# VHH binders against 2-(3-amino-3-carboxypropyl)histidine synthase (dph2): the designs that were tried, part 2

Target 1, 340 residues: 2-(3-amino-3-carboxypropyl)histidine synthase (dph2), of Methanocaldococcus jannaschii (q57907)
Amino acid sequence: MLFKTIFYQKLQKKVTTLFNLETERVIREIENLNKNNPKVIFQAPEGLKLKVEKEIEKIKQYFKQKNINIEIYLWGNTCFGACDLIDNHVKNLNVDLIIHYGHEKLSYANPEIKTLFIPAYHIFNKDEEEKILNDIKNFIEKHKSGGKKVAIATTIQYKKLLKDFNPSIILGCRGEVKEGDVILFVGTGRFHPLMIAYKYQKEVFIYNPLSKCFDKISEEEINKFIKKRILAISKLLLNKPKKVGVVLSTKKGQCRKRVFDEIIKLLEENDVNYLPILVDNISPDILFYDVDCYIIVACPRIVLDDYILYKKPIYTPEEFKLFLKNSFKYKFDEIKEDDF
Below, E stands for the ipSAE of ESMFold2; O stands for the ipSAE of OpenDDE; V2 stands for 0.75 times the mean of E and O plus 0.25 times the DockQ between their complexes.

## First folded at step 1 (VHH)

Design g9 (framework vhh_8ghr_2)
Fold by ESMFold2-Fast, scan of step 1:
Structure g9 (fold): chain B 340 residues (1-340), chain A 122 residues (1-122)
Amino acid sequence: as target 1 above (340 residues)
Amino acid sequence: EVQLVESGGGLVQPGGSLRLSCAASGFTFDDSYEIGWVRRAPGKGEELVARISPYGGSTSYADSVKGRFTISADISKNTAYLQMNSLRVEDTAVYYCATEGFDYTEPYQDYWGQGTLVTVSS
């Protein structure tokens, strides 16, 4: 409990000083609505919510001075990705603009309400920036000396910092990396670098710009993760499911209806009974049905990060297809434009 | 049921050593982005003492303990450790184990223990 409190306190303090929320651009977009009573929703991931609360106060004061009666709402629920589009949830409020922090627009996630995506780029001081860039340059030169080209991969918050390295930007539940002999992932978290290491069958190093430390995705780490998922899939072979729940998220950026329809067709072709379930947010407490397991048609991170929290086995569509094909070649589920 | 259980606390003289352990059940540290130790001393606020990435082995420490404390994790035993050397009276606190890796663009796991008391006195 204390760790969570201190972790959030440090994150919130860091967010206050270290993220570019592009206040001027937000104000400009609201002004461009040309309304005396614009209705605006601010949406942010957990770690940015308190910083965004302060931005709301500043923006409200600005428009009050201009005699514009702005109606501002902060979206109270958690937002983890650019695919968390809320326009269906706020239809009754006649919102003019959504400000979506921490993300860039994804091609498969098209909002019906005008949405401004603010990446919230991480801002480092001069000394930190110099250290980070020099660490990365030294890494690249060492590998170049060994005859190997380094491809840089990162998340949106570090895109601006790394602009001169032509990085591949990993957004949402999708990882595509440019050509290279070795990949350096610059960022925090291990899911994306692990997925990339497995997907491309290349060495992946990690540089954490917050700690200024190098790390590496080990072959053992990859094998352990993949083996754990293969074991979960192999349980389906030992105890063939009689009935499966097929869960589809109704969130616009996660409503992968084509994938859902494809899975239903495959279940019918393989004579597997199923229960189609529509949910907005997928959580353990709502999956209490009389089924042997669930196929989660939504963000694959729900399965890969949170499967231990669920009472019954949960699988990605790709994992369940491996069971149907009796295949041991693991494939990560990734959200694509044609999934919808 | 998910839980973290700390052990290894107790009374020790200044200059002594203690090894705290944190056993996880209902989940695995394989799935953790980060493991940390937090302490709270009488009359003081909470302090994050040490952090470790469970597979990468990357560590960080508070300035107050740097060079004296070592954090480690044994994934096969599903246990994290805090080796405390050259203990000082000011290290007296309740020590909590927690696992929470946070990237505001990615999900995290959020579990913590009940704490273990460390008393450093003559």
Scores: ipSAE 0.000, ipTM 0.295, lowest interface PAE 11.4, mean pLDDT 79

Design k1 (framework vhh_7n9e_1)
Fold by ESMFold2-Fast, scan of step 1:
Structure k1 (fold): chain B 340 residues (1-340), chain A 119 residues (1-119)
Amino acid sequence: as target 1 above (340 residues)
Amino acid sequence: DVQLVESGGGLVQAGGSLRLSCAASGFTFSDYAMYWGRQAPGKGREWVSGISSDSGSTAYASSVKGRFTISRDNAKNTLYLQMNNLKPEDTALYYCAADYYEWDSYDYWGQGTQVTVSS
């Protein structure tokens, strides 16, 4: 029994998803600080934390050999996106550099401490890469022969692999896709391809680079999702809220003050009482106030993915506007540069 | 907590068959594409086969195409790999994986089930 466990653990270490953590680039940026005792914080999403821990060990060893006394910390709390900037939390540590894994810098989320964003591109072996690229080329050619231009959308982790296809990179909660008759989303998960299908009113196919399979967003899937959200909005018509909590995230990438102000104005115009609430992180545990429901001015996925975890109803700003305007043409809430 | 538990491996002679199972829990199984990978002693990982969330699409590595069949039962939260006409080069630890979000928790792979093909 023990032998089997040890043997498996050694094999499992070689069977992990591979990401390019750009070790040499990280080392170079630390060297560019030109300090004998640089202070560096490493921040990563949960899925990368153990891989980043190993990177920290390699980087410490590298600088030890150069007689540079590097002080490294791993940020222990969760990180969900490029909007999770920690500089205000670590101000007193006099940090020289933050290494932020898994994302690219957002134009509307400017850190006060120098931050290096490492996308952590997915690494495929040569055979897998050839298959993925060939599958996508065949898909494009098939649709082109039918007179249709394919637009490619993907997440940051596959950007490098798909560079030759000129992909639209879906970052955060915003889905902007270049012109095309059909959209192929290359990646995992269904939220972004569903949103894109609804937003652009075009066929969206999914190519999953991990399974090497094609899938499609169905009309039924779109209708089911939209109907569920419309039903939640319609409940506000049956029981008009007397008091609403308006929650604004203080995270730089989520502090959508313009959107917050617009919602407050609309509530005042419609004679709905409200409680403005400032939070850093939004979770069920902190929403215990005497209100009928909450409007979440933050990342819309907090509402769309996690609403069932909350004791009271929660809505995106766009959803609540539909209620106030008595309109049922659904619109996804997207974070934009002019929201701040 | 996401769990993937593989079973069905064992020792089999060349030309034989095995059926692998992967029992999934802790996530909405029917929303995710699934795949099988393998790792032979002293070699890197190899992708073997994949299946879409609704079973509408399947894919196979060239080395196993025509011999292996991937399937799933969403009501039972179980993924299968039917392996026919096994070859000594199919000897490996076989593992199940879900295409969960890369930035949510860990890679969702099971511990694997050993397949040994003798001649």
Scores: ipSAE 0.330, ipTM 0.746, lowest interface PAE 4.0, mean pLDDT 83

Design k10 (framework vhh_7n9e_1)
Fold by ESMFold2-Fast, scan of step 1:
Structure k10 (fold): chain B 340 residues (1-340), chain A 123 residues (1-123)
Amino acid sequence: as target 1 above (340 residues)
Amino acid sequence: DVQLVESGGGLVQAGGSLRLSCAASGFTFDSYEMYWGRQAPGKGREWVSGISSGGDTTAYASSVKGRFTISRDNAKNTLYLQMNNLKPEDTALYYCARELYDHSGWEDYFDYWGQGTQVTVSS
């Protein structure tokens, strides 16, 4: 055993990664299955897939040395978050364990197949960590001196680094932030800070831990985004749709059946004809039906990030409700526990 | 078609200076944070410097702070790195890179990398 432990540790040291893939915990959970032929599926977001491929090689080598015949599969389709559960797709493979990288388990998304969630926390060296923490502390002190309380928001990748700041963790499209006068979003990308700026009607600053730079969400940027979505909604008022496609993802963590049922009821009450469509994965190439537009009951980011890629207009359930209620008060669609 | 093209590298003696440029095209340059990174032979990529979308804030690796200055000209879609008091240890291929905009953030530091420009510092 000692020999195998030392060998495993040496393999760990040879692989540099910017994310903590918790190789020891993954191996331990596979060992806990207590099988000589365990079947394991690895699932990861696109940005982690190549890193997870290297992890798979490492894990295979470890179990080969233990004379355990592990059967590993990499899930080849895209993964958008913790809500992207694949249990129903792999029932026939009789898998023992799914390793889901990039997120913590969501309370409303309970897998039928045992699933281990690996958050993949970002790894920073000591100097980087000190700089990031000092930059954030200085930001907080500057605003505190001006009489303003700073609320910290971040994504799962930076949760461990920022633990002492009691951050609000933004889960995909669900952006709940603790009370503060000003919000500092710590992370990459502009969607999350833009969403929370609009949602809370507060000044949002951005600190990018990779570039170590501060930025700010401008009122102009918010207005540009919201105006585009309001314009898309207002087009429905000018040309009322005769038939809409209502698309429900069959992925367990995205199968928001309660929301689907609610929108169907609203369409019926408003005498709008509809086609209910069940899909595994939503993409532009599968939405070719004879409808005027689609309501996407799935991950809201499909609509908000990719709407320009679709031949016909696509809307979130919240956006289509605004049309039905003749309302222009924009609301972001957020996945909630009671959606299922 | 996103493109980043670095230039300005070359051979320079220790204590000398070089100014690197990165010409950006195919995206809205003033909406992205930009980075300079480097890779020495046989080593992994190392972050060197970053600059906010508006140019208001900058950051530097401890190894180059006080010697290197990052800047940008949003009207010209160009990123710069002024390198002063160069050391043999600064010898590397230098890359500019764009921030990971509107996506998962699971990518390694850099969304789009240029081909790089070689900096060689001799004594």
Scores: ipSAE 0.018, ipTM 0.495, lowest interface PAE 6.7, mean pLDDT 81

Design k2 (framework vhh_7n9e_1; at its last look DockQ between E and O 0.01; V2 from the best seeds 0.00; counts 0 for: pae O 8.4 > 2, placed apart)
Fold by ESMFold2, look of step 4:
Structure k2 (fold): chain B 340 residues (1-340), chain A 119 residues (1-119)
Amino acid sequence: as target 1 above (340 residues)
Amino acid sequence: DVQLVESGGGLVQAGGSLRLSCAASGFTFSSYDMYWGRQAPGKGREWVSGINSGGYSTAYASSVKGRFTISRDNAKNTLYLQMNNLKPEDTALYYCAREYLEDSYFDYWGQGTQVTVSS
C-alpha cells in the first residue's frame, strides 16, 4: 500500500518538461521495415525513460488499431550517451530496429543493428523561443559592437532552436568549439563551460535556456577544479603505484583501444605492474581488484564526475600521462576519432 | 530524492501582493539554476522567471517584469517569487522547477500552488 501511495503522488505531478520524441517519425520508420512482427527496442537516458514509456504506449496503440503485430522492448539499463550502443547485447534476438533517444549518432560508433537516433530536442513555447533567441542575438550584437566575435556552443537539446547561430555541439566526452573571441555556452550545468574556458583560454559566458539567465565562468572556479585534479595526480608522486588497473570500456563509442595500448606501453616502459580490465559499464562496485589506482579509458566524465564514489583513486589517461611525464599543466581528456 | 514544494498561493484582490515559496530538498540547491512557471485556465504553460545558481542574475517574462521579483536563499534551500500589483491575468497554477542536466534529463517540477486574482 506504501508503493501505491508513492505512485499516486508521482501521478499527481502533471507538469513536466517537454521534449520532442518524434512519435510520427518513429512510427514511420517501424512501418518502413516492411516486416511481419518487427522487433523494436527503445533505449533512453534514465531521466527520459518515463516519457519514453508513455511513447511506447502511444505506439503500441497505433499499431493495435491497425492490427499490425510488433514486438516492443524497453532497454532497462541506463543509457549514458550516443556511445552507449546496445546492438552487441541484443544481436541474438534478431532485433530489427533500435530507437535511441537523447543523442545523435557518433561518427566513430557504428551500430550493426539499424538504429534511429531521436535527439529529444527541448520544446519551448513561442514566447520562450522568442526570448531565448533575442537574448542571444542581443548578446552577440553587444560584443560585436565591442569588436568581439562570439562563438556559440550548445548541447543536443538546443541544437535545432539555435541552428541559425551555427553552434558547436558539445558532447559530454568531447568539446570542440568554432573560432571566436568570446564563447557563449547555451545550456545547463557548469562543467562544459568550465572545460571550454580552460581548454581555449578565452572568456566563456553561459546562457541557461531554462532560467534564461546569463552567467560567466570565473578564474577562481576553474582554479578550484584544476587544483583538485592536480592534488589527485600529486598523490601518485608521493605514493607511486605498484599495480594499476587499466580499464577499457567495450562500448563502441568509448572503446579507445589506441589510448589503452598507449597507456599499457607507458606502464611497461616504467616497470609498473598492471591489470588490463575490460568492462561494459564502469561503476564503483565492479572495480574491487588489488590495485593502487585505476586508469579509466572511456568517457572522461566518469573520472571527473564520479571519482569520489570509487574506493581507489581513478584517473583519466591524460592525468596519468601528466604523472609519468612530471608535467602539471593540466589537460582535460577527450574522446577523439583517432583514439579508436 | 529531489523534491520541490510550493506554498504561498491563495485568493487575492487585484492590485494586491503574494509571496510564493519553493522548498527544495534532495539535491545541492546552490549548484542549480531555478525557475518559476505558471499555467492559466485555457492557456498553455508559461515561463515566468528564472534565477541563476548564485542568485545574482535574474530574468523575467515581459508580462511580469517590474511587478514580480524572483529570489533565493541558498542557506535555506528556498526559492521565492514576490508578486506585486497582481492582475486577474496572473491567475494560474504556479510551479517551481530545477534545471535538468543534459546527461540525465531528470525532470523536476513542484506540484504547484494556485494563485487566484479577483476584482
Scores: ipSAE 0.803, ipTM 0.939, lowest interface PAE 0.7, mean pLDDT 88
Fold by OpenDDE, look of step 4:
Structure k2 (fold): chain B 340 residues (1-340), chain A 119 residues (1-119)
Amino acid sequence: as target 1 above (340 residues)
Amino acid sequence: DVQLVESGGGLVQAGGSLRLSCAASGFTFSSYDMYWGRQAPGKGREWVSGINSGGYSTAYASSVKGRFTISRDNAKNTLYLQMNNLKPEDTALYYCAREYLEDSYFDYWGQGTQVTVSS
């Protein structure tokens, strides 16, 4: 923002939300469009949608008071993460700006429409912050006393809070965690910690900053997962597929075209017939084709978490490669920059 | 697909002038701040000049201030860099970059155009 005189209009932040939605920043960005009746779309994950709705009302009111017309939409479909950009979906609407809540921009996903990413930092009172930080410190010290180094991982919402711990920020389907003997994930839900656990095949401790409780993904759970996936792969060995659906997501952050091409090549080399399928959202109901199985070239978690929901076996590209290579060493599938 | 394609580079004598162009496609060009950067042999990338989306605000590195002028034509989706009084020290690969919103985050770079200034 080297060029923009930040007119900080101190909008009195009525702290009505547990998350910092950076109202002033959003307003400023809209104003900076210097357009009459700008068209702005708000996109948020499910957990933030209601709060964002309220935020929209606030913003509308602001512009109304300024006698500035604005056209605002809430994106009604599910936002799966930073990988789920909607610019391609709204091109026909001549949208000026997208506000994307809850994530940061991925380096390999470039929107064609200006998109403001609002991390939505969680807001805690001082007592809560102290409690959270102390709990984490105590956890670290406990393990340190045992000669173990703890690596901290978290989501963007807690980046600021945990800054002193130099945490790895988990964004999208990339679970890179700094070196440590023990991994502590700080955040809500099991999505990210499971991903980390599967990737590194080691126990992952979880601290929920809301509940202030510890949990963990055990080695047993990890082993169970690996066994299940190996079994799924083994089924291919027992019954070689004749025709394979290869599903490529069109989501910019998931459209792993290079991986897709690699898979197609492998299938051709192995004389396996295939059906290439392009989709935006992958769901069980849209995969009803006459194929033996599907390779999902998208977020690997679609396979890893939801495979049971699908009528036909679904595999990550890495899993299917294991089949083709006759390997039994499980390899966690992860989106990489060079996948695109 | 987002594309930035630089052109206009070449060999020029010290004191000479060049005008670089960067053709943008695959995004709403008028919505983004744009920058010129350069990389000399054996050196890291350095920013040269920036211009805001509306074209009314510009910035320059101290080394090029008064000699270079950045401009843009949003109707043509093109970024320009007029380089006057070129010096051997200006020899570098020049590239254009899109700034994505805040914190000097550049999410896309062109392949660059070579500028060589002979003594």
Scores: ipSAE 0.013, ipTM 0.282, lowest interface PAE 8.4, mean pLDDT 89
Fold by ESMFold2-Fast, scan of step 1:
Structure k2 (fold): chain B 340 residues (1-340), chain A 119 residues (1-119)
Amino acid sequence: as target 1 above (340 residues)
Amino acid sequence: DVQLVESGGGLVQAGGSLRLSCAASGFTFSSYDMYWGRQAPGKGREWVSGINSGGYSTAYASSVKGRFTISRDNAKNTLYLQMNNLKPEDTALYYCAREYLEDSYFDYWGQGTQVTVSS
């Protein structure tokens, strides 16, 4: 409709954003509920929450003009990834639809309440797209000339832009990369490129689509990270824990019960006392228990990014297994389909 | 709290030069790629130049390549943009920005500093 087209054009002009929040698709899915009083929850990563607040205002305005009494809620807690499903937490509110921003649906995580996943792809103008694509093509061609096949890895924000390169999409808690002699990670931050460099034992380059700059993961950087985690594990050997807290997230996409059960069994077999702890969200302020350390059965980035914020040592399940086996061959903890 | 404060803008004649500065605070500046963007009257934001965390890799938009130079001083937590051979088309509000943390989407831009180039 002409009305819809003009309305959407005005909304886009009012709020400048770097991310495609797919306002038209969100509105269409709400309309498809065929209700005069639909109830909708919006969920987003912290950095998108203020942008999603603006989206909520736009959507309320649209439905008000349609004489539809939409009831909208913003989910107030932190969202860490596609595995952060809230449907069980809001079951009693009789919600019709959840809009989950910043991620795509995980095949093994089926929400009980209808959920629309909006990836929030980064929007580049035409000149930026041309530069990014040419920079990457030139990188690939240069390495082909040296006889090396380049595998492309990226995160959800850049998936659409890079589709013609058949990229491996890296999730916050899992990194699988297709075959290649060298890997080019297209994205921001250093966690994922460092993890895949160690995991695959291959040279990893970085292309940052925001700065449009190349970088690389050095062996020194990998060794420094691994050594730091090995030292944290070795402290368990010096002062063997008398009691360990085993923390399991109850969020549907993070409730790795099989991994939790395996760790409990290993602790029992090694005669290590433990306290099983169920939590919704894991943060430093809720871990006040009389234990020597914690094993975090949830997203591994809680340990790897934030361990310094915690008063007591925290470990991934894989890290604690290294202590029990007296092994120093480091392995990153990754969320797998069979963890649940 | 992350803060980015730009300075160094002003009115300059075509062919002139300006040096912009961006003072960063509230985060480990040396760990992040940084970039400059601009917004001309009646236009959307345009990416201008970027620099990696270590300062040894730089990139430029075609419209400014050869005229602008981006640099950083990690000891001073400061980002710079040296602008030479300015053209009326360079008239815009110039912002510095920090890359966002992978899937966190925290998008930090400064308030901006106005650059006006007369003919």
Scores: ipSAE 0.790, ipTM 0.937, lowest interface PAE 0.7, mean pLDDT 87
ESMFold2, look of step 2: ipSAE 0.742; ipTM 0.925
ESMFold2 (binder alone), look of step 2: mean pLDDT 84; pTM 0.848
OpenDDE, look of step 2: ipSAE 0.005; ipTM 0.229
ESMFold2 (binder alone), look of step 4: mean pLDDT 84; pTM 0.851

Design k3 (framework vhh_7n9e_1)
Fold by ESMFold2-Fast, scan of step 1:
Structure k3 (fold): chain B 340 residues (1-340), chain A 119 residues (1-119)
Amino acid sequence: as target 1 above (340 residues)
Amino acid sequence: DVQLVESGGGLVQAGGSLRLSCAASGFTFDDYYMYWGRQAPGKGREWVSGISGSGSDTAYASSVKGRFTISRDNAKNTLYLQMNNLKPEDTALYYCAKGWYDESGLDYWGQGTQVTVSS
């Protein structure tokens, strides 16, 4: 009971934070369906769900005044990224349009139901914008004085705020950052900056625009992570697997079929027996097969964040490929457009 | 030159205990992951346990978890494996191994010490 009260209070407090939900654009796209009874699903990440609930009520009232009987659903499950497409889950509802908040469309993940992506840019007042931009400028100048170029990375919510810094926009599980001596991630949460740090094997500075505080993913933290993954890969060196499970996610934004096919071919070339496994969501409870280890062809987060929860060893495709090549220079398993 | 010398093996009865030692030289011991592996007659090499340079992180194969304890004494450049409640299935040549710092993986292991568990 107490936990639910605290959670509700936190969500209520988040509602006072302003996001541009592009209400007029959403309304126009629904009107463009040219239907008297359009069916629309709204999906949003947890931080936007209460704001989107209010948005739904506003949109319902608008169409009621227009004598259009709109049927609106809110997608109740969590939405983690632009790769979390729900069109296959809802095809039997004969939905006309999906409104996907908090993300931009990924080029390699094409929905079959018309989907409108609303980035939900964060709206700061003028004083907050000035402070944030000055904090970032001061960080850049400090490092420039030391002869170092700063590369800025951020998520879609801060793209508009940071436009003049030419930031790299982090989308899904892809952490591509423009070359620089120092990387500054501007945003909330630790997942995206950790992904960047592991990929480039460089420390990543973090600026949180909500708290206006700096943080850092140190070289020590990066080295500790790499050494733990080295230990996992070294297990393959000491005891070569006789049979491996190759797990492919069926989610459109994670169904890396080309990578799956490549790893199968490499296993065949190296005379390693395998079991191909198709799953929607990957969890420890569903991996109970008679194999020595698993190669997870999905979002690398599943391996890198949760490997200690699994009863048998799990590896990214890149980790397993390095083992097969007898080359242990660590490489981050980044999702790429050509993986599909 | 990297040198790893294992000792402490022998014949022991099922349910008994042994403590293996690995004396390391030729590198900065504190900076490297260290591992114990084993090879039973007619089987391939099997990973047993690993420990970080500081000793703060350890990992174990499922077959030995709860029975074996890996530790290190960085002042003595020595790696240990405490083996309790030994089973006939633990019979193998036990060897320690040094990890690679920059290139990830194992680059050297010692000659090993034989452990034989009678039923």
Scores: ipSAE 0.000, ipTM 0.164, lowest interface PAE 18.6, mean pLDDT 79

